# VHH binders against q9p7j3, part 82

Target 1, 174 residues: q9p7j3
Amino acid sequence: MILPLFPETQVHVFVYENVSNCAAIHEQLISQNPIYDYAFLDAATILYKKQVYSAIIRALEDRRDEQMKTKTIHSEVILSLSPKTEISSAFRQFSMTKKSKNIVVVKIDSKLTEEEEFERLDKLVEGNRVEFSDEELQKLIDFKVLKKNYKLDPSTLENPLASILSSIALRGYS
Key: E = the ipSAE of ESMFold2; O = the ipSAE of OpenDDE; V2 = 0.75 times the mean of E and O plus 0.25 times the DockQ between their complexes.

## First folded at step 7 (VHH)

Design p7 (framework vhh_5c3l_4)
Fold by ESMFold2-Fast, scan of step 7:
Structure p7 (fold): chain B 174 residues (1-174), chain A 120 residues (1-120)
Amino acid sequence: as target 1 above (174 residues)
Amino acid sequence: QVQLQESGGGLVQPGGSLRLSCAASGFTFDDYAMSWVRQAPGKGLEVVSDISWSGGRTTYADSVKGRFTISRDNAKNTLYLQMNSLKPEDTAVYYCATHSKFGFPDRDLRGPGTQVTVSS
């Protein structure tokens, strides 16, 4: 994907459902194996494409402005999804766990095409690729998790997009 | 082996000050954001403050904002917490913690802790 404010930055986003090896992936992330340098998100936390794009844009802005809290752009994407600036809560709220079943994977600064990254990720992730689309994401979301992560009241849950995007844009301010 | 060792805790009177230190070894210290986390008797863990890998960005829990200052010395592999205007409710075991640069909670997140007691 090409971002208007970051046209030279390669961004790839992948969605996998029915992943059977999340525990193995989690072990690789704990060991910080550089092959697994991606943002591995629990799909239960992601409702919209715009939610992911907003977090990516925020992380890239923080990198441009030399304001990244974390050392890698991928961990900064995870942090940027959170309405808080507190790192520990953000990682607990949005990162995949060994119990995750559906995941969203973000790669920034890839030297590979989208097709080449798919081939690479298919060797790491034992699951079914689905389209990165609002329709597919809405099949995988957990609204209880979404409500808790963004502190949405019941009325906002009926149309949460604006609240989620505002939380991402204003994180650390609210 | 990743090692974190807190020090500087002790008994202090309300209104007093303490400076906690955390010595880090076994990893590249300046690749990691760091936190101070505390646990008061009978209560859950509370993140007190965190600091970016470079030291340029910090956050504080509302309970300590304006009283505590987090800092780091990357050349010495040391994290600090300056605690001023201490209150009885600051009584807790204080832990330093690393944050995964891959964006997930680390299994070996905290040091063994240092006890802070604020009492007259």
Scores: ipSAE 0.643, ipTM 0.830, lowest interface PAE 1.4, mean pLDDT 88

Design p70 (framework vhh_5c3l_4)
Fold by ESMFold2-Fast, scan of step 7:
Structure p70 (fold): chain B 174 residues (1-174), chain A 120 residues (1-120)
Amino acid sequence: as target 1 above (174 residues)
Amino acid sequence: QVQLQESGGGLVQPGGSLRLSCAASGFTFDDYAMSWVRQAPGKGLEVVSDISWSGGRTTYADSVKGRFTISRDNAKNTLYLQMNSLKPEDTAVYYCATHSKYGFPDRQLRGPGTQVTVSS
């Protein structure tokens, strides 16, 4: 994908359902194995493609402006999904856990094509790959988690897109 | 192995000040964002403040905003928390914590803590 404000930045987003090895992936993330330098998100927290893209754009803006809170662009993407600037709560809210079942994986600045990244990720992730689309994400979302993470009320839950995007866009710049 | 050691706690009267320090070793300190986290008696953990790897960005919990200042000295591998205008509700064990470069929620990388007691 090509972002208008960052045309030289290579971005790939992958969605896996029914992942059986989340505990093993989590162990690699804890040990900081550089092979796992991706943003591993719990799909229960992602409702729209635009939600992921908005977080990527915010992280790239922070990198451009030398305002990243974290040292990697991928952890900055995770942080950027949160309506707050607080690192601990953002990682708790959006990162995959040992008990995650469906995940969204973001890669920025890949030197590989999308097809080559799929081949690589298929070796790391034991699950079924599905299309990165609003339709597929809608099947994996947990609305209780979404409501909690973005502090949505019942009226907003029926059409939360604008609220979610505003939370991401305004996060950290106050 | 990551090692974090807090110091500087103690007993102070309301309105007093304390400066906490956290000595870090066993990792490249300036590659990591850092936090101060506290636990009051009978309560859960509360994130008080965090600071970017470079020191250029900070956040504060509403309960301490305007009274506490987080800072770091990357050359000395040390994190600080300057606490002013202390209140009885600031009484807690204060922990220094670090965060994974790749973002995962379940590892608690924190020190043994330092006790802060605010009472007359």
Scores: ipSAE 0.599, ipTM 0.814, lowest interface PAE 1.6, mean pLDDT 87

Design p71 (framework vhh_5c3l_4; at its last look DockQ between E and O 0.65; V2 from the best seeds 0.00; counts 0 for: pae E 6.0 > 2)
Fold by OpenDDE, look of step 8:
Order: C-alpha cells, then structure tokens, then sequence
Structure p71 (fold): chain B 174 residues (1-174), chain A 120 residues (1-120)
C-alpha cells in the first residue's frame, strides 16, 4: 500500500489471531534479529484501521521532520499510537507481549509486494492471518485496555475513533 | 546475555542531589532508547524519564520535570539520571529499562534497581 502523503513509502499491515509463538518472536526482537524488522502490536489495543494508519502517518511525519524519538520507524509507529510522550509507556501500552495471542504487524519501507511480504512474515508468525479490517479488529480488541490506553470515558466512548485520532495527533501538545 | 545494573542510590535529605548510573551489557546499547522507572512502596511502576537512542530526545514525568536530567554515554554503554532538588515523594527503587531497536521493548528486563531514600 502506498500512502498519498508518502508516495515513496510502501506500507503493509497484517493481522494474526491465535498466535502461538509470540514469546519466541519477542525474543528475536530483543536480540535485534533483522529478519523481524516489523512493528509488532498487540491486537488487544487496536480498534480501528485508521488508528494504525494515523500512527504510521505520524511516525512518517516525524521521520520527515527529523523529530523521531526512537531509532527506527517501526518503534516510532508504536510510540505514535500512544497519547503519552513517554517511550516506555507507549511500548507497554501497545507493543506485543510474550503473552499476546493476537497481533497487528506493520511493515514500513517494504521492498516487496503485499503477498511477498506475507510469505516472509508467515514463516515468522505461527497463527492465522485475518483481514485487516475494523470488523476483524473489533473481535480482537480488549476494551478495558483500550479505555485505559486512551483514557476513554462515557462521553468519548460514543465516538472513540475521534478521541483516539486526536490523542495520536496531539501527543505532546496537551 | 543482556544485563542492566543500576547504581548511585542512597539516603539524602530533602533538597539534596543524587546521580544514578545504569551499566548496560550484552546488547548494542546505542540501538535502544532507554528509560528510568521507579517504584515507591505500595505503588506501581512509574516512568520517570526516557531518552532516545542518540540522546537527542528526552522526556520527563511532570513530577520530576525541571529537577531530573536523563543522559547517556553510548561509548560507555551507560545511562545516567541526575536528580536535583530531591523530595520525600521521590523515595523509590529506581530501575533502568530498554526499548528494542525494532519496537519491541524488553519490558521484563531491568536491573536489580537502586534504592533512593529522601528523608530529613
């Protein structure tokens, strides 16, 4: 996928459910295995496609403007999901854990087609790929976690997307 | 094996200063953003400060802003926290934590911690 504002950057997003090897993936990420150069998100924290895209766009904008707080674009995507400026908080809020079962995987600056990238990723993730859609994400979300991450209350829960997007966009400006 | 070791804690009076250090080993230090977190008695973990891999970006909790300074020496694989104007509420065990190069933080990785006690 090509983003309109970043025509030179190819992005792919994948969703996996019932992943059995998150702990193993986590270890590879810690060891900085370059084969695992993705952003691995806990699907329990993601409710909308636009949430993911907004974070990607924010990260790309930060990179463009040389304002990244993290070293890699993928880590910046994770940071960008959070309304908080603290890196550790953002990662704790949104990153895949060893205990995660469902994940969203983001690839930025891909040199491969979506299908080719999937073939690569399929070797790394032991789970079932599902469609990247709001419908599928809604099945995987933990609303308790979502509410906590974005401090949603009864008033903002009526339109959680707006609140989430505002939080992402205005991070650091509150 | 990835290892972190905090040091520099101690007992100080209110208004005093401490400088914490975190020695890192077993990984490429300059590939990771780093954080200081603390845990006070009966409370959960609190993020104190973050620093980017290069040291060019820093973040502070509101409670320590203007008093604490996070820094790093990538050549020495060391993270620092300068704590000035310490308050009793700063009393806690302080830990350093890593963030993965590819966006997967080692949430479980921290040193044994160093005790900071601020008391008259």
Amino acid sequence: as target 1 above (174 residues)
Amino acid sequence: QVQLQESGGGLVQPGGSLRLSCAASGFTFDDYAMSWVRQAPGKGLEVVSDISWSGGRTTYADSVKGRFTISRDNAKNTLYLQMNSLKPEDTAVYYCATHSKYGMPDRDLRGPGTQVTVSS
Scores: ipSAE 0.030, ipTM 0.422, lowest interface PAE 3.9, mean pLDDT 90
Fold by ESMFold2-Fast, scan of step 7:
Structure p71 (fold): chain B 174 residues (1-174), chain A 120 residues (1-120)
Amino acid sequence: as target 1 above (174 residues)
Amino acid sequence: QVQLQESGGGLVQPGGSLRLSCAASGFTFDDYAMSWVRQAPGKGLEVVSDISWSGGRTTYADSVKGRFTISRDNAKNTLYLQMNSLKPEDTAVYYCATHSKYGMPDRDLRGPGTQVTVSS
């Protein structure tokens, strides 16, 4: 994938459903194994492709401007999904857990092709890859989690895209 | 072994000031964002403030904005919290915490805490 403002930046997004080894992945992330340097998101928190892209763009802007709060671009993507810039809350809200069943995995600055990253991730993730599309994400979202994370009221919950994107774009500066 | 040790708590009157310190060892301090977290008697944990790995970006809970200032000295592996205009509702055990490099909240580690009591 090529982002208009960041054409030199390699971005890959993978979606896995029915993942059986989230506890094992979680252990590797807790031990900070560099092989697992990806943004591992709980798919229950992601409704749209544009939601993920907005967070990636924001993280890349913060890196460009030397304003990253976290040390890795992947943890900055996780932080960038949150409407608040408070780190602990953002990680609790969006990161995968040992009990997650479906995950979204983001890789930035890969030296590998998308096919090579898929082969690598297929060895780490015991689940079924599905298309990164709004249709597939809609099947995996938990609307109670989405409502809580973005503080949506009933009027915005029926069409939350603009509210979510605004929250990501304006986080910490409004 | 990661070690975090808070100091600087104590008894202070309303309107007073305290400066908390957190000494860090056993890890590369400037690879990690840090926070101050507190727990008042009978209440849950509240994140008070956090700071980027470089010290250039900070956030504050609404309850402490304009009164507290978080800072860090990466050369000394030390985190600070300057607390001004203290209120009785600031009474709590204050913990420093480190945040995961890979975005995992279960990797966040806290020190043993330092007691702050604001009372006449």
Scores: ipSAE 0.756, ipTM 0.885, lowest interface PAE 0.9, mean pLDDT 90
Fold by ESMFold2, look of step 8:
Structure p71 (fold): chain B 174 residues (1-174), chain A 120 residues (1-120)
Amino acid sequence: as target 1 above (174 residues)
Amino acid sequence: QVQLQESGGGLVQPGGSLRLSCAASGFTFDDYAMSWVRQAPGKGLEVVSDISWSGGRTTYADSVKGRFTISRDNAKNTLYLQMNSLKPEDTAVYYCATHSKYGMPDRDLRGPGTQVTVSS
């Protein structure tokens, strides 16, 4: 996918359910294996496509403006999901863990078509690919986790999207 | 193996200054964002300050803004915290911590800490 504000940047997003090897993927990321240079998100923290797009856009804006806190664009996406500027909290709250069951995987600056990137990613992830859609994401979300991560109260729980997107867009301005 | 070692703590009077250092080894230091984290007596861990991999971006807890300055020297694999205008509530064990360059949480990768005590 090509975002209008970043026409030279190809992005792919994949969703996997019932992933059996998150612990193995986690070990590869800790060992800094460059083949695994994606953003691996816990799907329990993602309710909307727009949540992911907003984090990608924010990370790309920070890269453009030389404001990135993290070394890779993919880790910057993870940071950008958080309403806080604290790096450690963002990674702990939004990154895939060894215990994750469902994941959202983001590739930025891809030189491959979506299907070519999928073929590469599918060698790494042992799980079932599902559509990147609000319908599928809603099946995988943990609302308790979402509420905690974005500090949602009863007034925002009916329509949390606006609260979540403003938190992503305004991070660092408060 | 990854090693982080803090130093520079001690006893200081209110209003005084200390400079903490954290020596890092066993990884490519300039690939990682770093943090100073503290634990006051009877309290949980508080992130004091973060610094980007290049040193170009920093953030601070509200309680220390304007008094503390985080910096790094990537050529020496060293992280610093300059602490000025110290207050009794700054008394804590201060830890140096690293963040994975791929955004994966590490296993509480932090040093053993250095004690800072602000007392008259």
Scores: ipSAE 0.099, ipTM 0.562, lowest interface PAE 6.0, mean pLDDT 86
ESMFold2 (binder alone), look of step 8: mean pLDDT 82; pTM 0.832

Design p72 (framework vhh_5c3l_4; at its last look DockQ between E and O 0.81; V2 from the best seeds 0.00; counts 0 for: pae E 3.8 > 2)
Fold by ESMFold2, look of step 8:
Structure p72 (fold): chain B 174 residues (1-174), chain A 120 residues (1-120)
Amino acid sequence: as target 1 above (174 residues)
Amino acid sequence: QVQLQESGGGLVQPGGSLRLSCAASGFTFDDYAMSWVRQAPGKGLEVVSDISWSGGRTTYADSVKGRFTISRDNAKNTLYLQMNSLKPEDTAVYYCATHSKYGIPDRDLRGPGTQVTVSS
């Protein structure tokens, strides 16, 4: 898809459930294998499509403004999900781990159609693709993790979207 | 084999200065954002400062802002922490840490640490 503010940047987002090889993917990422140049997120931390889009937009704005902290746009997306500026905590909170069961995968600067990118990604991920939608994300979220990551109290749990998006947009340098 | 080695710790008086270094080898240093992390006696890990892969962007914990300066020399594969106006509260083991360019943290990418003791 094409984000209005970044019309030359093609972005694809995929969701997989019941992934059996997160440990293997994790090893490839640690080994810095360039075939795995995606953002791999733990779906337990993602409740909304807009949460992911807001992080993508923030990462692209930081790239445009030469303000990226991390080397790749994909790791910058992971950082941008965090309400805190600390890199290590953002990666620990939002990245896929060896123990993850469901993941959200982001590709930025794709030169491929969605289906072509999926064909490439499907060779890497052993799991079942589901729609990238609020309905599917809500089935995969861990609300205890979400509450902790964004420090949601009872009043914000009634309408957590606005609080989460504000945290991403207003993170310590906006 | 990735290796990080901190140095430059020691005993100093309050108000004094130290410069910590972290020598890196076994990986492409300028692909990585870097951090200094400390652990005071009886406390958990605290991120002291982060620096972008290029060195152009830095952040600091509130407790050290204005007193500490993080920097890097990508030609020498070295990360630095200049610590001025040291206080007894800064007493800790200081570690350097990398952040993978694909956003996957690993604890094996932290050095063994260097002790800083600020005491009168």
Scores: ipSAE 0.286, ipTM 0.682, lowest interface PAE 3.8, mean pLDDT 87
Fold by OpenDDE, look of step 8:
Structure p72 (fold): chain B 174 residues (1-174), chain A 120 residues (1-120)
Amino acid sequence: as target 1 above (174 residues)
Amino acid sequence: QVQLQESGGGLVQPGGSLRLSCAASGFTFDDYAMSWVRQAPGKGLEVVSDISWSGGRTTYADSVKGRFTISRDNAKNTLYLQMNSLKPEDTAVYYCATHSKYGIPDRDLRGPGTQVTVSS
């Protein structure tokens, strides 16, 4: 996928359910294995496609403006999901954990087609790929986690997307 | 193996200053954003400050803004925290913590900590 605001940047997003090897993936990420250069998100924290895209766009904007706080664009995407500026908090809130079962995987600056990228990623992730859609994400979300991450209350829960997007966009400006 | 070692803590009077250091080894230091966190008696772990991989961007807890300064020397694999105008409420064990290059938090990757006590 090509983003309109970043025509030179190809992005792919994948969703996996019932992943059995998150712990192993986690270890590879800690070890900084370059073949695992993706943003691995806990699907329990993601409710909307636009949430993911907003974070990607924010990260790309930060990169463009040379304002990235983290080393890689993928870690910056994870940071960008958070309404908090603290790096540790953001990663704790949204990153895949050893105990995760469902994940969203983001690839930025891909040189491959979506299918080719999937073939590569499929070798790393032991789970079932599902459609990247709001419908599928809604099946995987943990609303308790979502509410906590974005401090959603009864008023904002009526339109959680607006609140989430505002939180992402205005991070650091509150 | 990732190793972090904090130093520079001690006992100071209110209004005093301390400079904490964190020596890092066992990983590519400049690939990681770094943080100072603290734990006061009876309280949970609090993020005090973090710094980008390059040192270009910093974040501070509201409670320490204007008083604390985080910095790093990537050539020396060292993280610093300059603490000025210290208050009794700053009393805590201060830890140096690292963050994974690819955004996976390594909650257990911190040093043994250094005690900071602010008391008259």
Scores: ipSAE 0.565, ipTM 0.811, lowest interface PAE 0.7, mean pLDDT 94
Fold by ESMFold2-Fast, scan of step 7:
Structure p72 (fold): chain B 174 residues (1-174), chain A 120 residues (1-120)
Amino acid sequence: as target 1 above (174 residues)
Amino acid sequence: QVQLQESGGGLVQPGGSLRLSCAASGFTFDDYAMSWVRQAPGKGLEVVSDISWSGGRTTYADSVKGRFTISRDNAKNTLYLQMNSLKPEDTAVYYCATHSKYGIPDRDLRGPGTQVTVSS
């Protein structure tokens, strides 16, 4: 995918359902194995493609402006999904866990094509790859998690897109 | 081996000030965002403040905003928390913590803590 505001930045987003090796992936992330330099998100937290793209754009803006809070662009994407700039809460809210079943994986600045990243990730992730689409994401979302993470009330929950995007865009600013 | 060692805690009167320090060793300090986390007696952990790897961005819990200042000296591998206008409610063990470069909370590493007691 090419972002109009960042045309030189390669962005790949992958969705996997029924992942059986999340505990093994988690161990690799704890050991900080550079092979696993991706943003590994719990799909229970992601409702829309635009939600992921808004977080990516925010992280890239922070990198451009030399104001990333975290040291990697991928952890900055995770942070950028949160309506607050507190690192610990953001990682708890959006990152995959040992118990995750469905994940969204983001790669920024890949030297590989999308097809080559698919081949690489398919070796790391033991699950079924599905299309990165609103339809597929809506099968994997947990609305209780979404409501808690973005502080949605009943009226917002009927159409949460604008509220979610506003929360991501306005995070970190008074 | 990653090591974090807090210091500077103690007993102070309400309205007083303390400066906490956290000495880091065993890792590249400026590769990590850092935080101060506290635990009051019988309570859970509360994130007090965090700071970017470069020191350029900070956040504060509403309970301490305007009274506490987080800072870091990457050349000295040291994190600081300046605490002003201390209240009895600030009584807690204060921990220095790192944040994962790959965005998982289970990698957050803490020091042994330093006790802050605010009492008349």
Scores: ipSAE 0.733, ipTM 0.875, lowest interface PAE 0.9, mean pLDDT 89
ESMFold2 (binder alone), look of step 8: mean pLDDT 81; pTM 0.827

Design p73 (framework vhh_5c3l_4; at its last look DockQ between E and O 0.69; V2 from the best seeds 0.00; counts 0 for: pae O 8.6 > 2)
Fold by OpenDDE, look of step 8:
Structure p73 (fold): chain B 174 residues (1-174), chain A 120 residues (1-120)
Amino acid sequence: as target 1 above (174 residues)
Amino acid sequence: QVQLQESGGGLVQPGGSLRLSCAASGFTFDDYAMSWVRQAPGKGLEVVSDISWSGGRTTYADSVKGRFTISRDNAKNTLYLQMNSLKPEDTAVYYCATHSKYGHPDRDLRGPGTQVTVSS
């Protein structure tokens, strides 16, 4: 997938449910295994495709403008999901944990087709791939976690997407 | 084995200053973003400050902005926290924590902590 305004950057997003080896993946990530060079997100924290795209775009913009706070574009995507400026908070809020069961996986700067990337990733993730859609994400979301992460209240829950996107876009400006 | 060891805590009067250090070992220090977190009595962990792997970007909790400065020396595998204009509400155990270059905390690893007490 090619994003508008970033024609030279290929992005792929995958969703897995019932993942049995998140703990093992997590160990590879903290050991900095380059084979696991993805952004692994907890699907319980993701409600919309546009949420993910917004974070990706924010990360790419930060990279373009040399404003990244993290070392890698994938870690920047994770940071970009958060309304908080603190790196540790963002990662705890949105990144896959050892206890995660459903995940969203983002690849930026891919040199492979979506299918080729899937084949590679499928060797790393032991779970069922599902469609990257709002419908499927809605099945995996934990609204308690979502509300906590974005401090949603009854008024903002009327249009949670707007609130989420605003939080992502305006991080650091409050 | 990844190890973190905080130091520099102590008892100070309000308005005083402290400089905390965190010695890191057992991993490639400059591949990780680092954080200072603290836990006050009866409260949960609070993120105080973050610093990118290169030290080029820093963030602070609102409660410490303008008073605390996070820095790092990658050549010495050391993280620092300069705390000025300390307040009683800054009293807590302070910990340093790691973040993977791929955006994951290192098993929520932190050192044993160093006690900071601000009192008249």
Scores: ipSAE 0.008, ipTM 0.233, lowest interface PAE 8.6, mean pLDDT 90
Fold by ESMFold2, look of step 8:
Structure p73 (fold): chain B 174 residues (1-174), chain A 120 residues (1-120)
Amino acid sequence: as target 1 above (174 residues)
Amino acid sequence: QVQLQESGGGLVQPGGSLRLSCAASGFTFDDYAMSWVRQAPGKGLEVVSDISWSGGRTTYADSVKGRFTISRDNAKNTLYLQMNSLKPEDTAVYYCATHSKYGHPDRDLRGPGTQVTVSS
């Protein structure tokens, strides 16, 4: 996919459910294996497509403006999901863990078609690919985790999108 | 082996200053964003400050903004925290920590810490 604000940057997003090898993927990520240079997110933290797109846009804006805090654009996406600027809390709250069961995987600066990138990723992830859609994400979300990560009040829990997107867009402005 | 070693802590009067250093070895230091994290007696960990892999961007907890300055020297593999206008509330063990370049928690990458005590 091509984001209108970043026409030269190809982005792919994949969703997997029932992933059996998150511990193995996690080992590769902490070993810094470059084959695994994707953002691996815990799907329990992601309710909307726009949540992911907003984090991608924020990370790309920070790269454009030479404001990135982290080494890779993919780790910057993880940071950008957080309403706060602290790196450790962002990674702890949004990254895939050894115990994750469902994941969202983001590739930025892909030189491949979606189908080609999927073929590469499918060699790394042992799970069932599902559509990247609000309907599928809603099946995988943990609302208690979402509420905690974004400090959502009971009044916003029925329609939390605006609060979440505002948190991502306005992070650090106060 | 991967190693982080903090130094420069000590006892200081309120209003005083200290500079903490963290020497890193056994890994590619400039691939990592770094942080200073502190733990006051009987309290949990608080992130004090983060610095980007290049040193070009920094973030501070509200409680230390304007008083503390994080910096790094990638040629010397060293992270610093300049602490000015110290308050008794700053009393804690201070740890330096790395953050994975692929954005996953690396809970095993922090040093043993250095004690900072601010009291009369």
Scores: ipSAE 0.214, ipTM 0.663, lowest interface PAE 5.1, mean pLDDT 88
Fold by ESMFold2-Fast, scan of step 7:
Structure p73 (fold): chain B 174 residues (1-174), chain A 120 residues (1-120)
Amino acid sequence: as target 1 above (174 residues)
Amino acid sequence: QVQLQESGGGLVQPGGSLRLSCAASGFTFDDYAMSWVRQAPGKGLEVVSDISWSGGRTTYADSVKGRFTISRDNAKNTLYLQMNSLKPEDTAVYYCATHSKYGHPDRDLRGPGTQVTVSS
C-alpha cells in the first residue's frame, strides 16, 4: 500500500489466523533476530484497517520529524497504537504473545514486493493468511481487550473508530 | 550479556535532590530506548520516565513531571535521572530498564535497582 502523505514509503500489512507457532515467533522476537524486524501485533487488539494505518502514519511522522522514541520504525508503529506514551505499556498492550492465536504483521520500507514478503513470512508464520480487511479483523478482535486498551466507556461505543483514531493521534497530549 | 547497574540512591529529606545513574554494558546502548521504573513498598511497578534511543524525546509520569529530568550520555553508555523537590511518596527502589528494539515487552531488561528513601 501507498500512503498519500508518504507516497515513497512502501507498506505491507498481513493478517494471519490460527497461528500454531506463536511461541517460536515469540522466542525469535525476544532474541531480537533481525529476520523478524516487523511489527508483530496481536489481532485481538485491532478492530479496523484505519487503526493500523493511523499508527503507521503517526510512526512515519515521528520518523520524519526525528522524534521516534524507539530505534526501529516497526516498534514505533506498536508504540503509536497506544493512547499512552509509555513504551512498556504500549508493547504489553499490542504486541503478540506466545499465547496469541491470530496476528497482524506490518512491514515498512521493505526492499521486497508484497508477494516476496508473503513468501518470507509464510516460512516464519504457521497459520492461515486472510485479507487485511475490516470484515476479517472483526472476526479476530477481542472487544474486552480493545475497550481496556483505549479506555472506551458507554458514551464512546456509538463510534469506537473515531475514539480509537483520536487516541492514536493525540497520544502524548491527552 | 546485557548488564545494567544503578547507583546514586540514598536517604534524603523532603525537598532535597538526588541524581541516579545507570551504567550499561554488553549491548549497543544507543539502539535502545530506556526508562526509569520504581517500586514503592507494597506497591506495583510504576514507570517514572522514558527516553528515546537518541535522547531527543522524553516523557514523564504525571506524579514526577516538572520535578524529575531523564537524560542519557550515549558516548558513556549511561542513563541519568535528576530528582528534585523529592517527596515522601517518591520513596521506592528505582530501576533502569531497556526496551526491545523490535517492540516486544518480554525483552525489557532491568537492573538490580537502587533504594531512594525520602524521610525526615
Scores: ipSAE 0.699, ipTM 0.864, lowest interface PAE 1.2, mean pLDDT 89
ESMFold2 (binder alone), look of step 8: mean pLDDT 82; pTM 0.830

Design p74 (framework vhh_5c3l_4)
Fold by ESMFold2-Fast, scan of step 7:
Structure p74 (fold): chain B 174 residues (1-174), chain A 120 residues (1-120)
Amino acid sequence: as target 1 above (174 residues)
Amino acid sequence: QVQLQESGGGLVQPGGSLRLSCAASGFTFDEYAMSWVRQAPGKGLEVVSDISWSGGRTTYADSVKGRFTISRDNAKNTLYLQMNSLKPEDTAVYYCATHSKYGYPDRDLRGPGTQVTVSS
């Protein structure tokens, strides 16, 4: 996809359901295997495509302004989903865990095409790829997790988009 | 091998101040975010503050906001925590920590800790 403020930046987003090897992927991430340099998100935390795009844009802004808090653009995407942007909390709230079942995977600055990234990820992820769409994401979301991560009250859960996007854009000042 | 060593803990009266230091070695200190994490008796770990590689971005737990200030000196590979208006509830072992390249937690990226006791 093409981001208006970052037209030279290649972005690929993949969604996998029924992933059976999250524990193995998590071990590779902890061991810092460079093959796994992606943002691995728990799909239970993502309700909208715009939520992911907003985090990507914020991470790219932080890289542009030389104020990334984390070491890689992919870890900065995970951080940028968090309203507070404290690293430990952001990773506990949004990153894939050993117990995750459905994941969203983001790749930025790929030297590969989307098809080539899919072929690579298919070797790493044991699950079923689905379309990156609001419809598919809404099948995988956990509203209890979403409410807790963004501190939503029950009334905003019916229409949380503006609140979520504001939280990501303001990054601890919302 | 990442090595982190805290100092500056001690006994202080309520309302007093302490400054903690953390000496870092074994990694490129000026490229990594740093945090202060504490554990009070009988409680879990709480991240009290973190700071970006440049010092330009900081966060604070609500329990310490307005009283504690995190800072770093990249030329000296040292992280600081200035603690003002200390309360008995701030009594804890304070740990200096960093993150892995991909952001995931690892216990080996934390120092041995320094004891802070706030008591009359």
Scores: ipSAE 0.639, ipTM 0.832, lowest interface PAE 1.4, mean pLDDT 89

